# Ledger of designs, part 27: VH-VL binders against q5slc1

Target 1, 112 residues: q5slc1
Amino acid sequence: MGALRGRWAEEEALRFLLGKGYRLLWRNRRTPFGEVDLFMEKDGVYVVVEVKQRASARFGAPLEAITPGKVRRLLQSARFLLGRDDLPVRLEAVLVHGTPKDFRLEHLVLEL
Below, E stands for the ipSAE of ESMFold2; O stands for the ipSAE of ESMFold2 at other seeds; V2 stands for 0.75 times the mean of E and O plus 0.25 times the DockQ between their complexes.

## First folded at step 12 (VH-VL; framework fv_recibokibart)

Design x1 (at its last look DockQ between E and O 0.71; V2 from the best seeds 0.61)
Fold by ESMFold2, look of step 12:
Structure x1 (fold): chain C 112 residues (1-112), chain A 121 residues (1-121), chain B 108 residues (1-108)
Amino acid sequence: as target 1 above (112 residues)
Amino acid sequence: QVQLVQSGAEVKKPGASVKVSCKASGYTFTDYWMHWAKQAPGQGLEWIGEIYPNSGDTYYAQKFQGRVTMTRDTSISTAYMELSRLRSDDTAVYYCARDSRTIFGDWFDPWGQGTLVTVSS
Amino acid sequence: QIVLTQSPGTLSLSPGERATLSCRASQSVSSSYLAWYQQKPGQAPRLWIYDASDRATGIPDRFSGSGSGTDFTLTISRLEPEDFATYYCQQYDSSPWTFGQGTKLEIK
């Protein structure tokens, strides 16, 4: 079913965040500024969540910043989807390390 | 200036092994995953695998499992790729390349200059 | 494993013309995790475009990338002599990472 609904890692990330009390608003939404994997809400804050899968055992490696271009496009996409620019928006990542049979999730709040 | 400098060309016979080196400079070697790719003559690029220099952890493409070994020496900022039981279709230019190290990206920048490995009888 | 198929294999054009290079994925490439590289004979590949549409440092604005899902393009609005090279697409959506077979852009 993962192939019919998109990436298996994205489905696992969604299940994980729903279990943490996040509310899903949209997924896989195309905007004039790019695609958004998951657009969610938690505690009155709108959250753009980007999902990244890697098969290698990468947990524990140093993390780098998100590129300025991707930050800009994700924020513009959030404002487009909301239809306004005066609401709080946060960027988050779910890193999926491994394969469908053996994976671990790393959930991060991105500093902008 | 970030640079990756590879060892020189090699000529090998079928059944032998080759070990290609990739010396990094201009950045913290242990902070970035290193990738290796193959380009056979007149052909496109094929990903071989990756190593994390800090831990030595590796991941190899299925096609190369069992024949490739990636290692590193952090004291001299050098990554290595060894390919064993060479055969004629291993003739190629082999590249090392540094991972982007962005949270979502795995594009490669920079690349080493390439190492030609020729397997002939 | 995501297979990337580039077309055409060879594109013969003159300086000043517009070029369009295509990269088609066997599965959807989410969040446009796609890069383009330029390679000239005897040289290593060079990063050209990342995240489908972002130009690497120093790449002229006559180059633009676009697309999503399974269909991606690299467009050169007005060819310069230095643009004739082979171009490869690469996906980083799902491990293992894969490259297209290349499009050779040659002078007519």
Scores: ipSAE 0.571, ipTM 0.868, lowest interface PAE 1.6, mean pLDDT 89
Fold by ESMFold2 at other seeds, look of step 12:
Structure x1 (fold): chain C 112 residues (1-112), chain A 121 residues (1-121), chain B 108 residues (1-108)
Amino acid sequence: as target 1 above (112 residues)
Amino acid sequence: QVQLVQSGAEVKKPGASVKVSCKASGYTFTDYWMHWAKQAPGQGLEWIGEIYPNSGDTYYAQKFQGRVTMTRDTSISTAYMELSRLRSDDTAVYYCARDSRTIFGDWFDPWGQGTLVTVSS
Amino acid sequence: QIVLTQSPGTLSLSPGERATLSCRASQSVSSSYLAWYQQKPGQAPRLWIYDASDRATGIPDRFSGSGSGTDFTLTISRLEPEDFATYYCQQYDSSPWTFGQGTKLEIK
């Protein structure tokens, strides 16, 4: 796949969200505050989507909330990409459990 | 105080097996994945695999598949790693380490003190 | 699997100097899925930086992490004697998790 090739789990997450009516605005966008995996829109709300893959089957396991530092960086990145700070922004996760041949997706809305 | 305490050093012959223990305290043992890593003398760190103590589910690095077995005893908050058919290049310090358990993170904190396994003929 | 290559292998500097340690990935790694560890001889590794840029509990602010994609950096703004150790990067973007081979930061 090479050093410049994107993540297979990100491609699967994108396909999944497009099928749910999300619209892609940007992907893999670098900002002064960090990198955003998928920046999308759904029903007038901008959505930062972060993708995490784990080969072990951890589907449905209790996980601690997103770290405060990560929240801050994702929100700052969203505002940077939009060029304004008065638009609704939501944080979401797509957890990809497994391997390219056998995986399950878990789609979560993250509390700010 | 979150703490991981490992079993003592082992000296083994080629072909034998070794079982290293890692006793957890100061947190809910079943809530956090446990990882194991190898550090050969003068070398860097190498991830061996993980176990989820709640379910006992495991995942091993390909290099160790077939020779490593990770287990746990939740009644005494202890994880185990067994390495079989030992070879001289298995001589290393073996560490257990607790996963962060965050939605996006799998960094390791804390680590056990390490267990030296020496394989010599 | 994702291979992490650290550069330089050994970095010889004096206290008071600024240190820059590099970690390059064979495939893209999200900047949030990278950690750094410090290890001194005879000791276990210690978590230093997580999520590429967040310091672990008790880590001095002279340490900072940055980077994205395939290139990540650990910077020490002003070296103290206790900072001379080996540093490892670790990715948790794709299983299996992997470590870099280490950069030994030694007193010149």
Scores: ipSAE 0.589, ipTM 0.865, lowest interface PAE 1.6, mean pLDDT 89
ESMFold2 (binder alone), look of step 12: mean pLDDT 92; pTM 0.932

Design x2 (at its last look DockQ between E and O 0.73; V2 from the best seeds 0.58)
Fold by ESMFold2, look of step 12:
Structure x2 (fold): chain C 112 residues (1-112), chain A 121 residues (1-121), chain B 108 residues (1-108)
Amino acid sequence: as target 1 above (112 residues)
Amino acid sequence: QVQLVQSGAEVKKPGASVKVSCKASGYTFTDYWMHWAKQAPGQGLEWIGEIYPNSGDTYYAQKFQGRVTMTRDTSISTAYMELSRLRSDDTAVYYCARDSKTIFGDWFDPWGQGTLVTVSS
Amino acid sequence: QIVLTQSPGTLSLSPGERATLSCRASQSVSGSYLAWYQQKPGQAPRLWIYDASDRATGIPDRFSGSGSGTDFTLTISRLEPEDFATYYCQQYDSSPWTFGQGTKLEIK
């Protein structure tokens, strides 16, 4: 299989979003506030996409919202990468459930 | 208050099996993954695996595949870890720990108090 | 799997000093999916820091976590006697979840 140590899930997420008409701006960008997995654009809106993989097939499990600290750091990272804070930014997740040979994707828009 | 209470210490012979229990209270047991970790005397922590109590789905660290079985009984909010074909280097404290219930998180809080398993002749 | 290497193995400091504990990952830990735990002898580990920099409930603000990618740091700005313990980092970016081998923070 073509799974690279921890990157396979991100590659699948990227392929999925590109197929939905998202445009990739930056990938795996480090900022003072953390690393952004995928920074993308769709219909004039900048999108921070975080990819989370779990081998233990967690599709359909009830999940709480992301932590306030994570929201803050993702927004700070977006503002850092854009160099301004007046542009529309959306937070999204791609949850990758399973392993390289047997996985499902779940695409979520995160509440701010 | 969220608590994980583990079964008491065990002394086993090499080749035997041990089954450690972890009783959860103060939260919805079926909503959170449960993890198990090993700490040999004077050593660090080693992740063994996880179970989702709702479905019974498991995932084990490679080192323990073939010897570990994780189960649960949702009617009494209790998770179990069974380790078979015990050997002397299985002597350790075994912990259960609750996963976070967040989209991006898999940190462990709380932990059980630990169960000492001693494997001796 | 992601290997976490903590340094130093043992750190000997006096109360009032600043402590810096390092956790280095064998590959990038995306999204800063890293936690720190404190453990004292005879006790279970306790969650200290999650998401690299967020303090767990009740953790004093003299503790701060930082870092991203492969390099993470736990800093204690002014050591108190109760802070001398072993600290473990743990990653939750890629299954299987893994721990560092620990840094023992000793009084001296």
Scores: ipSAE 0.549, ipTM 0.859, lowest interface PAE 2.0, mean pLDDT 89
Fold by ESMFold2 at other seeds, look of step 12:
Structure x2 (fold): chain C 112 residues (1-112), chain A 121 residues (1-121), chain B 108 residues (1-108)
Amino acid sequence: as target 1 above (112 residues)
Amino acid sequence: QVQLVQSGAEVKKPGASVKVSCKASGYTFTDYWMHWAKQAPGQGLEWIGEIYPNSGDTYYAQKFQGRVTMTRDTSISTAYMELSRLRSDDTAVYYCARDSKTIFGDWFDPWGQGTLVTVSS
Amino acid sequence: QIVLTQSPGTLSLSPGERATLSCRASQSVSGSYLAWYQQKPGQAPRLWIYDASDRATGIPDRFSGSGSGTDFTLTISRLEPEDFATYYCQQYDSSPWTFGQGTKLEIK
């Protein structure tokens, strides 16, 4: 069950972002610093998108920002995939709340 | 200091119910999910489920669905876990633990001191 | 659900030695959503490592976590007497959250 939620949630996140005009470059790309769920482009900016799913509903709950360690690893992964560090990069999240049969999406731009 | 203090040990008969309490202090109780875990004697940890104290929303591991009920009283910053139709293999230490308050994290810090529940005839 | 298998079950070493504890997942743990806990007899677990490699507050730098995908490692570069305990890994990639069965690190 857990594996089904992870895969389906990423598919829903991808569909959502493509509908918002994002362009997919890579998905599920492994780097020395971790796996990048979706690596995309929007308006000349490269975007690392992390997808997180939870079966329990957390929509609208207060959340802390992203941890410094997670930020570091996502940026390191972007640099690795691009082969350079002089291009604009943005971090985003798609939070998938619920189950395959009943879910809601929350899209966040993460401040660096 | 952030603390979770649990109710004392209990001895129960098979078929009975037990309700364990977990009182939180030193943080905003309604802002963090609370989790419960089981540790049978000499064994590892098993996740039971979670509750969001603000809304009372819950989600339980399939193994415990139908036997576990998690509640809370926000006026006294206390979470509860009730386990019904007790069996001898429910003998364990039960812990409450606070979730992280992060976008991607679901690690547990801190933990309560644990409550030993013994089920015997 | 994701099953975590820790090895070895028991690791017998002396203070000053290097310890390597393994946690293997039955499915890839995306995003390195994995934590480690230390537990001593009669005590609650304590958070040690989160997000596979980040140390919790106050954890000595002789502890390091690494790994991704299905294979994760907790390394203690130079064992101190206080490090002898049981260590559990936990994943938070996919609900239900699950724990490994533990590795007991004991003094030889």
Scores: ipSAE 0.513, ipTM 0.856, lowest interface PAE 1.9, mean pLDDT 89
ESMFold2 (binder alone), look of step 12: mean pLDDT 92; pTM 0.939

Design x3 (at its last look DockQ between E and O 0.76; V2 from the best seeds 0.68)
Fold by ESMFold2, look of step 12:
Order: C-alpha cells, then structure tokens, then sequence
Structure x3 (fold): chain C 112 residues (1-112), chain A 121 residues (1-121), chain B 108 residues (1-108)
C-alpha cells in the first residue's frame, strides 16, 4: 500500500510549511510544462515548492544551482495554474536530509 | 574533458576482497559526490553507494552495507571502492560515476569505463 | 525503495521508425526526478536525458523525454543506426537511487 501513497519526505515538508502559516492550493499537480510538488500561498505570494530527499548528509554542502530548464518549467507551471503571468510567484525548496526515522529539513528561497 | 579512469579487471576467489580505483580529471574532484554501481553479466544497473571526496562522508545501499567501503585520496583525485567477502554473485562490471552538482539532481555524468571483477572457485 | 519497470523488454524496429520506450515507477516520482541512459555492449552507460525531458549535452533532438508521476516515456522520432542500444531509466526522487531493468532497442 505504501507504494501507492505520496512521498514521505513531501508529507514532512508539507507539515512543516503548514506549521509556518503556508496555505496549500495544490499538490502533485500536472501541467503541460511538468509536475509541481506543492503549490502554496503565503502573505499574498504564490509559492512553488519543490521537495528533494537524500539519505546522505548533504546539509553542509556548498550552495548548488538549480538548472535553468527547471526554473523555466516551474515558472511556466505556476503561470498555467494561476491562468495569468502578472502575480507574484516565489520558488522555494525543502531539502529533506536523511531517512524517515532520522531526518533534518532545510528550507530555501530560490532566487530567480 | 571530464574523465573517470578505472583500474583494470580483477579475478578473485570466493572470500577474498577487491579494491577498485577511479581516477578523476578535468574537474574539481572534491566538489562532486562520486557514486558506484554494479552491473552483473546480462543484467541491469544497481546503485551501491556514494562518497563525498571533500569530507569522506559515505552512504551505502542496504544490500551492500557491511561489505563495501568507499574511500578517496584527494591528493591524486582518486576514489576507491572495496568489496569484501566476495562470492560468485559479485561477478560484475563495477562503475564509478560523477553526480550532478545541482540542488535537485542526482543523475550520473560521466561514468568510468567499468572494471570487471570475476569471482570464481 | 522505488521500483522502475521498463517496457517492452526488447523493441525490434527498423531505421527511420519511431520508437517509444516506457518506464513506470512503483510510486510517484514528483518533479520528474528521472534520467535516461544509453548503453551499448562493452561500453559504460551514457547520460541521455535528465529531469525527465532535458537532453544531455550533444544528444540529438530526435530524442525526447516526457511523463510525470509514475509514467515516463523516451521517444525517438526517427531511428538512426547508432540509436540501437539498451536504454535505462533512473530515479533520484528517493534514496536509494534505482534503475529500470532496461529496454533493448534492436534492429529488425
């Protein structure tokens, strides 16, 4: 049954963001440009949140880039879901380091 | 330009150990995670684990835990994988592969040429 | 652990035909954390597609990747002789990283 459920790391990320006052609009939403993990809202700003899990201890690794293609697809997906391109949209990441029994979260705002 | 060159083929008896090397060139060795994968004859690919050359931190797939050790020597930009207590189903080509350097990516590029390890009695 | 199942196991086609290779995941691979590799006999795998749809450097535009959730596809619009090889999908959504068992694309 667990193989048919959502990702455990995504569930933890969602719980964390809801606790920070984010509001969930959609999750795992398909668009012509790709799939969005979490589409949320906070203080009048729409937020695309991408969740990445790794068991290895990458918490102290140097800042790494997001690929230009992925940025474009996430922004295009946000515009598709909103039906317009003139609203404020922010890209964020929740990095989940570890396993279900031993994990840490890193919450990042991705600069465009 | 980026290249991974592995050590040569090995023939081992059951119960022995093997240590495969992977020499990196054309990039900053300490900036990228290095992975190892197994491909048994006529079969697909299986992830073994990873090492971060800067820190030496490792993570191993559960199937290999207790038998595999990954190390590196940053002075010669070389990663190592040692597999102990060899048995016949360890006969395979072993690859090293460089991770992507992106927030969300863990695809592998490039791969080493592979090292055939044959375990026979 | 996410199991990737590729189909068909073997695909026999002629140069000039369109090929469609399938990769199905046992659970959702969100944000399209999926790559494709090409491997020819006696050679190492080569990165072909990453993030489900982005071609690696130097990969011809006749190759395209698509899909989301549990269902992913590699399409070759017009087969060239050099395209006959085995193709593997790989997920990087959840550790451990896993590969499909491969689809062998062979000349008819």
Amino acid sequence: as target 1 above (112 residues)
Amino acid sequence: QVQLVQSGAEVKKPGASVKVSCKASGYTFTDYWMHWAKQAPGQGLEWIGEIYPNSGDTYYAQKFQGRVTMTRDTSISTAYMELSRLRSDDTAVYYCARDSKTIFGDWFDPWGQGTLVTVSS
Amino acid sequence: QIVLTQSPGTLSLSPGERATLSCRASQSVSSSYLAWYQQKPGQAPRLWIYDASDRATGIPDRFSGSGSGTDFTLTISRLEPEDFATYYCQQYDSTPWTFGQGTKLEIK
Scores: ipSAE 0.681, ipTM 0.898, lowest interface PAE 1.4, mean pLDDT 90
Fold by ESMFold2 at other seeds, look of step 12:
Structure x3 (fold): chain C 112 residues (1-112), chain A 121 residues (1-121), chain B 108 residues (1-108)
Amino acid sequence: as target 1 above (112 residues)
Amino acid sequence: QVQLVQSGAEVKKPGASVKVSCKASGYTFTDYWMHWAKQAPGQGLEWIGEIYPNSGDTYYAQKFQGRVTMTRDTSISTAYMELSRLRSDDTAVYYCARDSKTIFGDWFDPWGQGTLVTVSS
Amino acid sequence: QIVLTQSPGTLSLSPGERATLSCRASQSVSSSYLAWYQQKPGQAPRLWIYDASDRATGIPDRFSGSGSGTDFTLTISRLEPEDFATYYCQQYDSTPWTFGQGTKLEIK
């Protein structure tokens, strides 16, 4: 049922973050700079959360980098959605490793 | 210089197996996922699967499940792909390719030169 | 799995012209998880564009990628003789990773 109503990895990521006290503002919002998976708020800071699914386990790999271009596009999208550029914004990732029946989550705060 | 060098062309009969090697140099072999792809003559690219050389963990596309085995030897920085029960539509160039090593990326750079496998009898 | 459909199958143009190559996904490709590759006969594919719009190292700025959701485009502003090749799109939003069937850009 999950595939027909939404992306399963994104649903699991959202459930996980709500359980950590994040508040959802927007979901799957298109901007001139790309699509934002989850736009959330935590402790007075706006959070762009990107969700990445892989079927294979990626635990144990060296810490991976985010490309500068993706950072730029995510920040531009946040400012577009807020309509201003003077508010605190943080970038985060939820990595979903596995399949709907057998998965694990990895939650990262991305340094700007 | 980051480089992937594959084993030479092979001619096989239907029902046989083939094992293609991919030797990596110029980077830390165990840090990057390795992928394999198929390109039949005059056709596009098809992803076969991936292996993490550090752990040996693999994931295969459903189409190849049960016929493909990916392995590696970290002492010589070499990945292997074995395809069994060969049939004529397995005739193709097979590529290894290195993953991007980025949080959100799974693009392939670089690629090996390719290994032509011809299945005929 | 996500099916990528490229159009046109063959694009016949002359040097100096503008080329537009399309890649359509069967479902949304979140956060622009899409790459483009160039392949010439007898050669391995080469990474050209990643993350929908970022050029790989050494790729000329006459190449630009754009798009989001299900519709992605590779544009070549002024064709050079070396640009005639086959171009493939690839998605990395969800496994299995998939490629489009290619657009052959050939000299008219």
Scores: ipSAE 0.631, ipTM 0.884, lowest interface PAE 1.4, mean pLDDT 89
ESMFold2 (binder alone), look of step 12: mean pLDDT 92; pTM 0.937

Design x4 (at its last look DockQ between E and O 0.77; V2 from the best seeds 0.68)
Fold by ESMFold2 at other seeds, look of step 12:
Structure x4 (fold): chain C 112 residues (1-112), chain A 121 residues (1-121), chain B 108 residues (1-108)
Amino acid sequence: as target 1 above (112 residues)
Amino acid sequence: QVQLVQSGAEVKKPGASVKVSCKASGYTFTDYWMHWAKQAPGQGLEWIGEIYPNSGDTWYAQKFQGRVTMTRDTSISTAYMELSRLRSDDTAVYYCARDSKTIFGDWFDPWGQGTLVTVSS
Amino acid sequence: QIVLTQSPGTLSLSPGERATLSCRASQSVSSSYLAWYQQKPGQAPRLWIYDASDRATGIPDRFSGSGSGTDFTLTISRLEPEDFATYYCQQYDSSPWTFGQGTKLEIK
């Protein structure tokens, strides 16, 4: 079904990160702990990348950090996908501001 | 205590406009996106759009584009939604609601008490 | 836009029973960008669950949310009289934000 594959913002985020030298390992990978949008690697570090789209521009808006529950679920998913828990994992966000025809990207590294 | 208090019920004729206010208290008004939603009698909820009070930036659902205007007055922590060219199917309760302010979240908490707008001839 | 379809439209149960409310999305809702609201007649909606499974402040642990992808569930393990209300799901994966049509949970 189209609902299983179709996030235009995720496609743009992936293109952007590939252009920054990230390597894609998996996308839209379901785990017992949730779904990971993009699971990537950069400079020997595994990266969970979560993509969030908003039609309105939120550049410069004060935002709270990722919720503790979501951090735990994303890290558990990474460990599940890797089959081990001793490798470095980083959490990142790609915020997609706008619509398919007119958007901007904001790339964030999230503190654990 | 975070609160959103909306203006009182309105009765309007078809073709008129209505402006609903939503006064915020108990938090930093300019830090959170404000949303508006419609609930017609006996019906579910429909998202209308959003405003960022700090900048005044807005985004409207396509169904309401061209008829809705969202504004705010940061000096009194108040958001406004104006709906023009009213018709009978605009009869509804209109809610303001505060965004979650998280990187990934856009759930709404709290909601205003609602403003009934009745459009009748 | 993402259409959310809730089922059943009306759920008639007695206090003490387990309730299961379904929300199906027309496309995948990534990272559990899904919330649930409770609404009683004459009142504003109230946030109940966010991120598909996290309870809002003060919500009893008999309420649980689950699901991913296109299928999400709100479960009430043991109904109390105050739980009879209408419940709405809402997605915040892709603009515009959308709500389901609601499930009315009524006393049998």
Scores: ipSAE 0.624, ipTM 0.882, lowest interface PAE 1.6, mean pLDDT 89
Fold by ESMFold2, look of step 12:
Structure x4 (fold): chain C 112 residues (1-112), chain A 121 residues (1-121), chain B 108 residues (1-108)
Amino acid sequence: as target 1 above (112 residues)
Amino acid sequence: QVQLVQSGAEVKKPGASVKVSCKASGYTFTDYWMHWAKQAPGQGLEWIGEIYPNSGDTWYAQKFQGRVTMTRDTSISTAYMELSRLRSDDTAVYYCARDSKTIFGDWFDPWGQGTLVTVSS
Amino acid sequence: QIVLTQSPGTLSLSPGERATLSCRASQSVSSSYLAWYQQKPGQAPRLWIYDASDRATGIPDRFSGSGSGTDFTLTISRLEPEDFATYYCQQYDSSPWTFGQGTKLEIK
C-alpha cells in the first residue's frame, strides 16, 4: 500500500465545519446505498454533509434542489450508519468553488 | 423539445482555426452551463471545457489551455467553441452538451449531434 | 485529475446474456458523482445512468448502475439487440470532468 489520494475540498469543508462547532462521526463511509462524505453531529442533530467541488466560478449561481434519488440514498445511508430511523437527520452541502490555491466555500442546509 | 443543433462539418489545414456553433432550443439558454467534448476517430470522449452563457465565464481543461476559446451569443441562444493552431490530431467530432442544473450534478443531457472537423495537409 | 479506466475494452456477448461493465477511478469518486453514457456508431452519446445508479428518463430497468469509491459497475441483466454499443463512464467529483475510454459491447 502507498499514500492514499484524498479530496482537498472535503478536507477544507471538514475544517470549516469543525470551526463552526460540528462534531465528526465518520468520513467517506460506504454503505449499500452509496458513500457519505461527512457524517457529523450538531446540537443533537445528525448531519449528512455532501461536498461538491467545481473549479469554474459558480458562487451564488441559482441551482435546482438536490435530486430525489440522491436525497433517498443519503437518508438511507444515514439510517444504515445509525442503525435506526427515528433520530433527527439533516442534509447539508458545502460547495467549494475554485481550485486548491484559490477557493471559496458556500454552506447550505438542504430542505427535505 | 430540448435540442442542441451544431454547425456543419469543417475541413481545415494545419495551422488554421475552426469555430463550431451550438444552437440551443427548448429551454432557457442562460440557465445551464454548456460543455464541449472531443472524440477522435475510433477513440473515446475527452472533455474540453465549459461556459456559463449568462456570464460568459469559462473553464478549460489544461490540455486545451491557450488554444481553445468558448463564447456565446445569448440573443440567439448559441454557444461557440474555437480551436486555433490546428494539428492533424485535432481531427475529431466535437460535441456540445448541456450540464445538469442541480446542486451536486454535472452530467450531460442533451448532447448536440456533433461536428466533424478534419485537419489535413 | 481523476483517471477513469474501463474494463474490459471489448465485451463480446450474445443477446439474452448478462453484461457487466467496470469503471475504476484513480481516486475515490465521492458521493457517487458518476454517470454512464451509451453511444452507437454515428450518433452522439446519450445519458444512461447518473449519480452512479439512477436511470435517465426512458432507460429500461434491465440496466442498473452500482458502486462507490473507486469501483463502479454497469450491469445489463439480459441483453437485447439494441444494447450493443459503446458505454462510457464520466466523473463529476473533481474538475476537470473526465471520461473513461469506453467499453464496446459487441455481438459474439
Scores: ipSAE 0.680, ipTM 0.896, lowest interface PAE 1.3, mean pLDDT 90
ESMFold2 (binder alone), look of step 12: mean pLDDT 92; pTM 0.932

